# VH-VL binders against q9umr5, part 21

Target 1, 268 residues: q9umr5
Amino acid sequence: SYKPVIVVHGLFDSSYSFRHLLEYINETHPGTVVTVLDLFDGRESLRPLWEQVQGFREAVVPIMAKAPQGVHLICYSQGGLVCRALLSVMDDHNVDSFISLSSPQMGQYGDTDYLKWLFPTSMRSNLYRICYSPWGQEFSICNYWHDPHHDDLYLNASSFLALINGERDHPNATVWRKNFLRVGHLVLIGGPDDGVITPWQSSFFGFYDANETVLEMEEQLVYLRDSFGLKTLLARGAIVRCPMAGISHTAWHSNRTLYETCIEPWLS

## First folded at step 13 (VH-VL)

Design xc8
Fold by OpenDDE, fold request of step 14:
Structure xc8 (fold): chain C 268 residues (1-268), chain A 123 residues (1-123), chain B 106 residues (1-106)
Amino acid sequence: as target 1 above (268 residues)
Amino acid sequence: QVQLVQSGAEVKKPGESLKVSCKASGYTFTSYYMHWVRQAPGQGLEWMGIINPSGDDTDYAQKFQGRVTMTRDTSTSTVYMELSSLRSEDTAVYYCARVGIPFSDYDFWGDYWGQGTLVTVSS
Amino acid sequence: SYVLTQPSSVSVAPGQTATISCGGHNIGDKSVHWYQQRPGQSPVLVIYEDSNRPSGIPERFSGSNSGNTATLTISGTQAMDEADYYCQVWDSRDYVFGGGTKLTVL
């Protein structure tokens, strides 16, 4: 039998957003118990990510308990960060495959229409004034805002991304790393035509330096320091990178080719 | 300024198909879902379906399943709605309406509407 | 199938307050949106998410939602407010509209 699949949605999504993914899984892996978690839907997805992590944790614990052989996680966009944090705080998770589906794993720094809609008077160059304030950190999008030009503010004010990355010292860093390393495989999915994740390489833990040059995962301090286990995972062959062109942000969970190529192989 | 400009009025016969276009401007076309809503003469608004920004995902009202097709052309910033096997009951003004929030179709409103396209189906 | 119920018509004198109701089972747990449609024109969003006004919508328009009833309120009603008004919600996979209310300004 197939291991259960748990799906975590992204910003402004709902469980219904993943109707195609559910269909694909049922078709290709019949009998799979798929749970698309219907928490923090729509505007509620703007709530602080740690709050979301707690809520999703409560939902996944019973599922994991009923699946002693393990489960798979498919986490889309903002959900990918939620899942990474979830796996970091859970010392007893049994996740075999963690599939990060077009997630800003290394943060976001772009003038997207999300930003324009939420902060009409702000651009990415000025958003640090909002996002790195206590008020701003009450919004999920600010929890993974990563301004390469204001690294000091990011490191000191980011209440989520900087912590799960181990970029800021905290008492749980060692334990979180240990917990995250329990994952069987980390499957990173994204692509250059996403249009939202900025830079798109963030889905693969790439990101801007101070000159907005994109550096790869292996060039990142979090990797070099193995602050949350990326280097260790890579060394043991546990990281899978699946880039795909021609996929827009809202199509990652509905594109059949993407599913067959990047998702399905890891649902066994 | 956001604008949705629809194609002109049409007269069709039963059994034929209609295809209405909606040309968008004044915003990032590839960031917003698009609704189609119709209104029969003297009647209320009826939701037909929605299409995602890339055009590769649609969701149609059950009433129109198998008969409606929504598509997008990014190069022209145009959304299309085709309804086949037309009946007299399909006589209505058809509207495109932009979803009011980027990259989402969940529990959100239509913030900008086209001027409407009257399609008359008569034998 | 989720159903929204609106009165067919409401009348108000100029300067008075008009109230249009939208009934639905536990509608208070949903987000309600309101559209204005003047004769021969396209619908215009006047309230979104229960009580928010889009840019350009006069402050005399307000909304509330609780229990089984959402309400659109137009204070200081003007002749130009004469129109059909529709409430709308999301339910499961469907976008559901009310039957519409014709507001007449006497």
Scores: ipSAE 0.855, ipTM 0.928, lowest interface PAE 0.7, mean pLDDT 96
Fold by ESMFold2, look of step 13:
Parts: sequence; C-alpha cells; structure tokens
Structure xc8 (fold): chain C 268 residues (1-268), chain A 123 residues (1-123), chain B 106 residues (1-106)
Amino acid sequence: as target 1 above (268 residues)
Amino acid sequence: QVQLVQSGAEVKKPGESLKVSCKASGYTFTSYYMHWVRQAPGQGLEWMGIINPSGDDTDYAQKFQGRVTMTRDTSTSTVYMELSSLRSEDTAVYYCARVGIPFSDYDFWGDYWGQGTLVTVSS
Amino acid sequence: SYVLTQPSSVSVAPGQTATISCGGHNIGDKSVHWYQQRPGQSPVLVIYEDSNRPSGIPERFSGSNSGNTATLTISGTQAMDEADYYCQVWDSRDYVFGGGTKLTVL
C-alpha cells in the first residue's frame, strides 16, 4: 500500500488550493491516504512561522504514529519552510520523502505582489527596516526575508530562517541537524518562471551574494560547513533536484506534467 | 489603476455558443485569479466559475459544468469565457471580476469588476 | 447547495441607519463579502471578510458576522446609497450570492 501523504500549504492558501494535486494522486496511486492540513489558512498564514510549526507538529504526530512504515510530505511555498523546521524539531519523525514545492529555502528578496499588497510603502531595498525588528518578526514573510545587502542585520534579527539554516549559533543546532538527517529523500522543485520566489534558485538552496549574483547550493556556506546536513544528504544521494520551466507560482500543484515528472516517483 | 474591459454586447440564437473576453490592465495579470458572474434581467448575481490566468487552471460552478470553458491569453492579458448550447434563459449581463488577494483562490471576493457584456439569446 | 437569504427590500429615511441581513446556516464560520449595485452598473465591493472596507468606501459602511446571520450596516444613509446589495460567501466549491436587497432611501 502507499505511504500516507501530508500536504502543507503556503501563504494565503487552504486545502482547496490542492484539489488538482489530490486528483492526480488518486488517479495514479489509488488508496493513498492524503491529508491536506487545514491550519493557518488565509490570513492566518501570516502568523510567526514558529507558531505555525508548533501547530502543524501537533497535527502530524497522530498521522505519523498511525503509519509506522513512514509518511511523505508535500510542502508548497512558505509551507516548505514549515516542513523543514518540522523535520528539525521532531526527534522521531518518520518522513521518507520531503517534497519541497517551490519553497524559499534560502530566503526571499523580491518585489512581489505579496509585498505590494502587504507593505504598499516598501520595496525590497528598504523592507529590512520593518522585517529586522521585533515587530516585523511577528509576520511570517519577515521570518524568511533575506536581504543580501544587510546580511549582518539578517543574522542578528532572523528568528527563524537563520536558525534553521544554522547561520547563527544556537543551542539546538546539533540536535536539529541530526533530526533533519533522518529524512529519506529531499526533493527540490522550482523553476525560473515562478515569478514570486526571488531568486527562484532559493527553491534549490541557491541565493544572492552581495552583488545579487546567484550562488548555487554547493557554493553556500551552509552547504560547505554542512551546518544542517545538506552536504551529508547529497553525499548519500538523497537530494533530488527537479527544475521545470514554464510554471508560475500558483501552478505547481495543478500541473500534471510536473506531478508525473517531479512528484509521483517519490510517493512510494 | 486596475481596469477590466469586456467585449461588446452580443445577440445569439438558441443552440449557438457565446465567447466573452475580459482584458485586464493596471496590475500583474498572472498574480490574480479571475471569476465570471452573470445576471439575468431583473435577477440577482450567479457565479459561473474561476480561472487561474497563470496556469489555465479552472473550476466551474456545477450548473455550468460541461457547457462553460474559460481560457486565457497571457500575451494580451485577456480571459475568455465560452458558454455553449445557449438557451433563452442564458440571456444575461456577463461580468468578469478579479479576486481581491494575489495568488489566492481561498474564500474569494471580487474587488474589481468589468463593465459587463449583455448577451441576448433569441430567435 | 448552500443558501443565503436576504430580505427583498429595506427602506430607511435619510440620515438613519440601514441594516441589511444575510442569513445562512453557520454563516459565522464563513467570510462574508458585500456588494453594492446601482441601476445599470457593475457591482462594487463595499465590505470583504465580514468587516473590512476597501479603499474609498466611506466609514458609514460596516459589517458583522456571527452565528447564522451576517449584517451590512449603513449609518447616516444618503440618497446615493439607494442600490441593490448582495452578500456572498465561498462554500466548498461554489461562490454563493444572496438574492439581493433593494435599499430605498425616502
């Protein structure tokens, strides 16, 4: 039988957003138990990411307990950061495939319609003034805002991303690395036509240097120091990269070719 | 400034198809879902369906499933609604309306509406 | 299949408060949106997510939602408020509109 699948949505999403993905799974893998977690929907997705991690943790524990053979995670956009934090904080998770669907894994630095809608007087060049304050860290977007031109402020102020990336020393870093490394496969999905994730290579652990040149995952300090396990996972052959052009941010979970190519093979 | 400009009024015969266009401007076309609503003369508003212009993803009201098709052309920032097998009760003003939150199909409202397209179905 | 019930008409004197109801089973668990439609014109959003006003909508428009009833309230009504008003929710796979309420200011 197929392992249960747990879906974690992104910013301003709900379980409805994944209706096509559910259809694809049902058609190709009949009998798979799929749970799209209906937590922090809509505007509640702006709550601090650690709060969301705690809530999603409480929801996944009973699902994992009933499936001793393991489960799969499909985590979209902001939800991919929630899921990566789950894998770090859960001592005894049984996740086989962690499928990260266009998630800003190394952060976000872009002028998007989300930014315009939420902070109409701000641009990417000055949002650090809001995000790198205690008040700003109360918003999920600011928890993964990564301004390459104010890296010292990022490292000091980030309550979430700098911690789960091991970019700032903290007492849980060693334990979180051990927990994360229990995952069977890390499947990274994204592409150049996404239009929201900036740079889009953040979905593959790439990010800007100070000149806004994208450095790939293997050029990142967090990879080179293996701060949370990326180098170890790659050496095991556990990292799968599945880039696809021509897909916009809201279409990743409703594109059949993307599903068949990048998702289906990992839903054992 | 957000603007939705629809195609002009049409007169159709029973059994034909209609196709209404809605051209968007003043915002990023692919960032916002678009829905269609119609209003028969002297009647209330009736939802027909929604389209994600970024991926051609659609969902149609059950009443119209099998008769309605929504498409888009990102090069012209235009959404199309086609209704087949027309009957006289399909006489209505057809509106396009933009979803009020970017990148979201959850719990929607229409924040900007097109001017409406009157379609009359008669012999 | 979800049904929203509105009164067919409401009359109010100028300067008074108009109240337009929208009834539905457990509507308090849903987000309710309100539209104004003047004769021969497109609908205009006046309230979204129960109580939020879009930019440009006067403060005299307000909304609430609890239990089985959502309410649009127009304080200090003016002649230009004379219009049809529709409530709307999302219910699983359907955007449901109320039947509409004609507000008359006399």
Scores: ipSAE 0.429, ipTM 0.765, lowest interface PAE 3.4, mean pLDDT 92
Fold by OpenDDE, look of step 13:
Structure xc8 (fold): chain C 268 residues (1-268), chain A 123 residues (1-123), chain B 106 residues (1-106)
Amino acid sequence: as target 1 above (268 residues)
Amino acid sequence: QVQLVQSGAEVKKPGESLKVSCKASGYTFTSYYMHWVRQAPGQGLEWMGIINPSGDDTDYAQKFQGRVTMTRDTSTSTVYMELSSLRSEDTAVYYCARVGIPFSDYDFWGDYWGQGTLVTVSS
Amino acid sequence: SYVLTQPSSVSVAPGQTATISCGGHNIGDKSVHWYQQRPGQSPVLVIYEDSNRPSGIPERFSGSNSGNTATLTISGTQAMDEADYYCQVWDSRDYVFGGGTKLTVL
């Protein structure tokens, strides 16, 4: 039998966003129990990510308990960060494949329409003033805002991304790393035509340096320091990178080719 | 300024197909979902379906499944709605409406509407 | 299917407050949007997410949502407010409209 699949949605999404994915899984892996979690839907997805992590944790724990052989996680966009954090704080998770579906794993620093809608009077270059404030960190999008020009503020004020990345020292860093390393495979999916994740390489733990040059995962301090286990995972062959061009952000969960190429192989 | 400009009125016969266009301007076309809603004469609003920003994904009301097709052309910033096997009951004003939040098809409705396209289906 | 119930018509004198209800099972747990449609015109969003006004919508328009009833309130009703008003919610897969309420300004 196939391992259960748990799906976590992204910003302003709901479980219904994954209707095609559900269909694909059911078609290609009949009998798979797929749970698309309807938590923090819509505007509620703006709530602090740690709150979301807690909520999703409560939802996945019983599912994992009923699946001693393990489960797969498919986490889309913002959900990918939620899931990574989830796997970091859970010392007893049994996730075989963690599929990060176009997630800003290394953060976001883009002037997207999301940003314009949420902060109509702010540009990305000034968003640090908001996002790295106490009240700004009450919004999920600010929890993974990663301003390469204000690294000090990011490191000190980011209450989520900097912590799960182990970029800021905290007492749980070692444990979180240990927990995260329990994953069988980390499947990173994203692409240059996403249009939302900025830079798109963030889905692969690439990100801007201070000159807004995109560096790859292996050049990141979090990798070099193995702060949350990326280096270790890579070394043991547990990281899969599946870039795909021609996929818009809202199509990652509905594209059949993407599913067959990047998702299905890991739903064993 | 956001504008949605729809194609002109049409007269159709039963069994034919209609295709209404909705040209968008004044915003990032590829960032917003688009709804189609119709309104029969003297009746209320009826949701027909939604299409995602890229055009790769659609969701149709059950009533119209198998009969409606929504598409979009990024190069022209135009969304299309085709309804086949027309009936007299399909006589309505058809509206496109932009979802009010980018990259979302959940719980958010149309903040901008086209001017409507009257389609009359008569023998 | 989820059903929204609106009164067919509401009448109000100029300057008075008009109240239009939208009933639905546990509608308070949903986000309700309201549209104004003047005769021969396209619908216009007047309230989104229960109580928020889009830019350009007069302050006399307000919304609330609790329990089984969402309410659109128009204070100081003006002749120009005469229109059909529709409530709308999202339910699982469908975007559901109320039947509409014709507001007449006497």
Scores: ipSAE 0.827, ipTM 0.917, lowest interface PAE 0.8, mean pLDDT 95

Design xc8
Fold by ESMFold2, fold request of step 14:
Structure xc8 (fold): chain C 268 residues (1-268), chain A 123 residues (1-123), chain B 106 residues (1-106)
Amino acid sequence: as target 1 above (268 residues)
Amino acid sequence: QVQLVQSGAEVKKPGESLKVSCKASGYTFTSYYMHWVRQAPGQGLEWMGIINPSGDDTDYAQKFQGRVTMTRDTSTSTVYMELSSLRSEDTAVYYCARVGIPFSDYDFWGDYWGQGTLVTVSS
Amino acid sequence: SYVLTQPSSVSVAPGQTATISCGGHNIGDKSVHWYQQRPGQSPVLVIYEDSNRPSGIPERFSGSNSGNTATLTISGTQAMDEADYYCQVWDSRDYVFGGGTKLTVL
């Protein structure tokens, strides 16, 4: 029998968005219990990410309790950050595969239609004035906004990303790292044609330096200091990188070749 | 600034097919899902389906499954709706409507609507 | 198969408050959207997600949703508000519209 799969959606999404992914899982792994968490749908996905983490935590606890052999997480876009925080704050999680589907794991710095819709008078160069304020941190996109030209403001103001990345000291850092390291596999999925995640390498823990040159995961301080366990996971052989070109942001969960190549092998 | 401009009225006979176009302007075409709704004369609104213009993803209402096809041309920012095997009951105004949130097929409300295309099916 | 029920018509005097109901089983658990349609024109969104007004919709339009009833309220009703009004929800895999309510302003 197959481990249960829990799906966590992204910004402005709902369970309906994953209908094709559910079909693929049913075809290749019949009988798998798949739960697409129907929380913080639509505009509710703009709530602070710690609020979302709390709500999703309450929803996953009974699912994990009923599956002592483990579960898998498939977490899309913003949902991948929610899931990584879950892995850190839950001392009793039993996640085998954490499948991060085009998620801004090192943050977002993109002039996207999301930004235009939410902040119509702002651009990526000036959004730090909003996001790095207490008012701005009440919006989920600001919780992982990462302006490479205002890193000091990011480190001081981020209520979410700087904490789960271990970029700012906090009393739970040691226990969060221990909890995160209990995951069996970290499967990183993304690609250059995503069109939303900026830089797209954020899905693989890459990000801009101050000159907007992309540094890969192994060049990041969070990796080098092993602040939340990336170096340990890589040394353990537990990180899988599965890039794929030609997939737009809304197509990751509806592309059969992507599913067969990057997701299916990890749904034991 | 957002505009959806549809093709002109048509008169069809039973058994023929109709094809309505909807040209979008004033926004990034591939960032917003588009749905189709029709309205028979003197009647209410009826959902037909939705298309993701950045890919080939479509989902059709059960009533129209097998008769409806939705496509798009990103070079002209245009979506198309084709309905085959027409009956007199298919006489309606056909509307395209944009989903009100970018990159979302959730909770399909239409924030901007095309002007409508009257299609009359008569023998 | 989810059904939304609206009255066929509502009449109000100018300057008075019009209320248009939209009934459905546990509709309070759904997001309700409202459209205005004048004769020969396309629908126009006037309320989304129960109570939000799009830009350009006057403050006299408001919405509420609880239990089995959602309500569109138009205060200070004007002649230009004479139109058909439709409620709409998402239910499972269906986008469901109410049958419409003709608002007459005398």
Scores: ipSAE 0.339, ipTM 0.724, lowest interface PAE 4.2, mean pLDDT 91
Fold by OpenDDE, fold request of step 14:
Structure xc8 (fold): chain C 268 residues (1-268), chain A 123 residues (1-123), chain B 106 residues (1-106)
Amino acid sequence: as target 1 above (268 residues)
Amino acid sequence: QVQLVQSGAEVKKPGESLKVSCKASGYTFTSYYMHWVRQAPGQGLEWMGIINPSGDDTDYAQKFQGRVTMTRDTSTSTVYMELSSLRSEDTAVYYCARVGIPFSDYDFWGDYWGQGTLVTVSS
Amino acid sequence: SYVLTQPSSVSVAPGQTATISCGGHNIGDKSVHWYQQRPGQSPVLVIYEDSNRPSGIPERFSGSNSGNTATLTISGTQAMDEADYYCQVWDSRDYVFGGGTKLTVL
């Protein structure tokens, strides 16, 4: 039998957003128990990511307990960060494949319509004033805002991304790394035509330097220092990168070709 | 300023197809879902379906499954709705309406509406 | 299917408060949106997510939602407020509209 699949949605999504993914899984892996978690749907997805992590943890624990052979996680967009944090705080998770579907794993720094909607008077160049305030950190979007021009503010004020990345020292860093390394495979999916994730390479742990030049995963300090286990995972062949062009942000979970190429191989 | 401008009125016969266009401006076309809603004369609003920002995914009301097709052209910022096998009861004003939150089709409102397109189906 | 129930008509004198109800089973657990439609015009969003007012909508428009009833309230009703009003929710993969309420300003 196939291992259960748990799906975590992104910003402003619901379980219905993944109806096609569910269909694809049912067709290609009949009998698979797929659970799309309906937590923090819609506007509630703006709540602090640590709150979301706690909620999703409560939901996945029973599922994992009933699946001694392991489970697969498919986590979309913002959900990918939630899942990474989830796997960092859970010392007993049994995740075989963690599929990060167009997630800003290394953070976000772009003028997206999400930001325009939430902060109409702000541009990415000025958003640090909001996002790195205590008030701003109450919004999920700010929890992974990564301003390359204000690194000190990021490192000191980011209450989520900087911590799960191990970029700021904290007492749980070693344990979180150990927990995260329990994952069988980390499947990173994204692409240049996403239109939302900025830079799109963030889905592969690439990101801007101080000159807004995109550096790859292997050039990042979190990799070089192995602060949360990326270097270790890569060394043991546990990281899979699946870039795909021609896919917009809202289509990653509803594209058959993408599913067959980047997702399906890891659901066996 | 957000604007949705629809195509002009049409007269159709039973069995034919209608195709209404909705040209969007004043916002990022590729960031918002689009609803189609119709209103028969003297009746209320009826949801027909929704199309995602890229145009590669649609969701139709069960009543119109197999008969409605929604498409969009990014190059012209235009959304289309086609309804086939027309009946007299399909006589209505058809509206496009933008979803009020970017990149989402979940439980959200239509914040801007087109001016409507009257389609009359008669023998 | 989920059903929204609105009164067919409501009448108020100018300056009075108009109240339009939208009934639905446990509607308080849903987000309710309200649209105004003047004769011969397109619908206009006047309330979203129970009680939020879009930019450009007068403050005299307000909304609430609890239990089995959502309510649109128009204080200091004016002649221009005469229109049909529709409530709307999302339910089980469907967008559901109420039957509409004709508001007459006497």
Scores: ipSAE 0.841, ipTM 0.922, lowest interface PAE 0.8, mean pLDDT 96
Fold by ESMFold2, fold request of step 14:
Structure xc8 (fold): chain C 268 residues (1-268), chain A 123 residues (1-123), chain B 106 residues (1-106)
Amino acid sequence: as target 1 above (268 residues)
Amino acid sequence: QVQLVQSGAEVKKPGESLKVSCKASGYTFTSYYMHWVRQAPGQGLEWMGIINPSGDDTDYAQKFQGRVTMTRDTSTSTVYMELSSLRSEDTAVYYCARVGIPFSDYDFWGDYWGQGTLVTVSS
Amino acid sequence: SYVLTQPSSVSVAPGQTATISCGGHNIGDKSVHWYQQRPGQSPVLVIYEDSNRPSGIPERFSGSNSGNTATLTISGTQAMDEADYYCQVWDSRDYVFGGGTKLTVL
């Protein structure tokens, strides 16, 4: 039988958003238990990511306990950061495949309609004034906002991304790295036509330098220092990269070709 | 600034099809999902379905499954609703309505509505 | 198939407070949206997510939602408020409207 699949949604999402993905899994892996976690839906997805991690942790514990052979995670957009934090904080997780579906793993620096809707007087060049404050860190988008032109503020103010990346010293870094490295596979999915994740290479642990030149995963300090286990995981052959052009941000979980190519092979 | 402008009123015979257009302006067309809702004379509002204008992702109300098709043309920022095998009870005003949160099909509400298209089905 | 129940009509004098109810099983666990529709016109959103007013909606419109009842409240009711009012929720995969309430301003 197939391992259970746990799905974690993104910003302004709910379990309804994954109806097509559920159909695809049912067709190719009949009998698979799939749970789309219906927590922090819609506007509640703006709550601090550590609050979301705690809530999702409580929800996944019984599912993992009932599946001693392991589970798979499919985590979309903001949800991919929640899942990476789960893998770090849970010393008892049994995740085989962690499938990161167009997630801003190295952060976000985009002038998106999300930003315009949430902060109508702000642009990416000035959002650091809000996000890198204690008040701003109470909003999830600010927890992974990564302004390449204010890196010192990011490193000091980030309550989430700088910690799970190991970019700021903290007492749990060694334990979190050990826990993350227990994952069987890390499957990275994204593409240049996403239109929201900025740079889109953030889905593959790439990001801007100070000149807005994209540095790939292997050029990032967090990789080179192996701060949370990326270098070790790549050396084990456990990182799978599945880029696909022509997919917009809201279509990753509703594109059959993407599912068949990038997701299906990892749902053993 | 946000406007949804629909095609004009139509008179149809039973068994024919209708196709209503909804042209959007004043916002990024592909960032917001679009509903279709109808209202029979003297009746309340009835949801027909939703479309993601950045793709062909649609979901239709069960009553209309198999008769309704929603499409879009991103080059003209236009959404279409086609209803086939028309009956007299399909006489209604048909509205397009935009979902109020960008990139979301969650918890649907319509923040901006088209002016409505009266479709009369008579023998 | 989730059901929303509204009174068919409500009458108020100008300047009075009008209240329009929307009943549903555990509706307090759902987000409730309200629309105003004047005769021959398209619906206009007046409240979303229980209690939020869109830009351009007067402060005299307010909403609440708890238990089995959501309520639209119009204080200082004016003749221009005479319209049909619909509540709406999302249930499972369906966009559900109440039957509508005709507000008459005497």
Scores: ipSAE 0.437, ipTM 0.775, lowest interface PAE 3.4, mean pLDDT 92

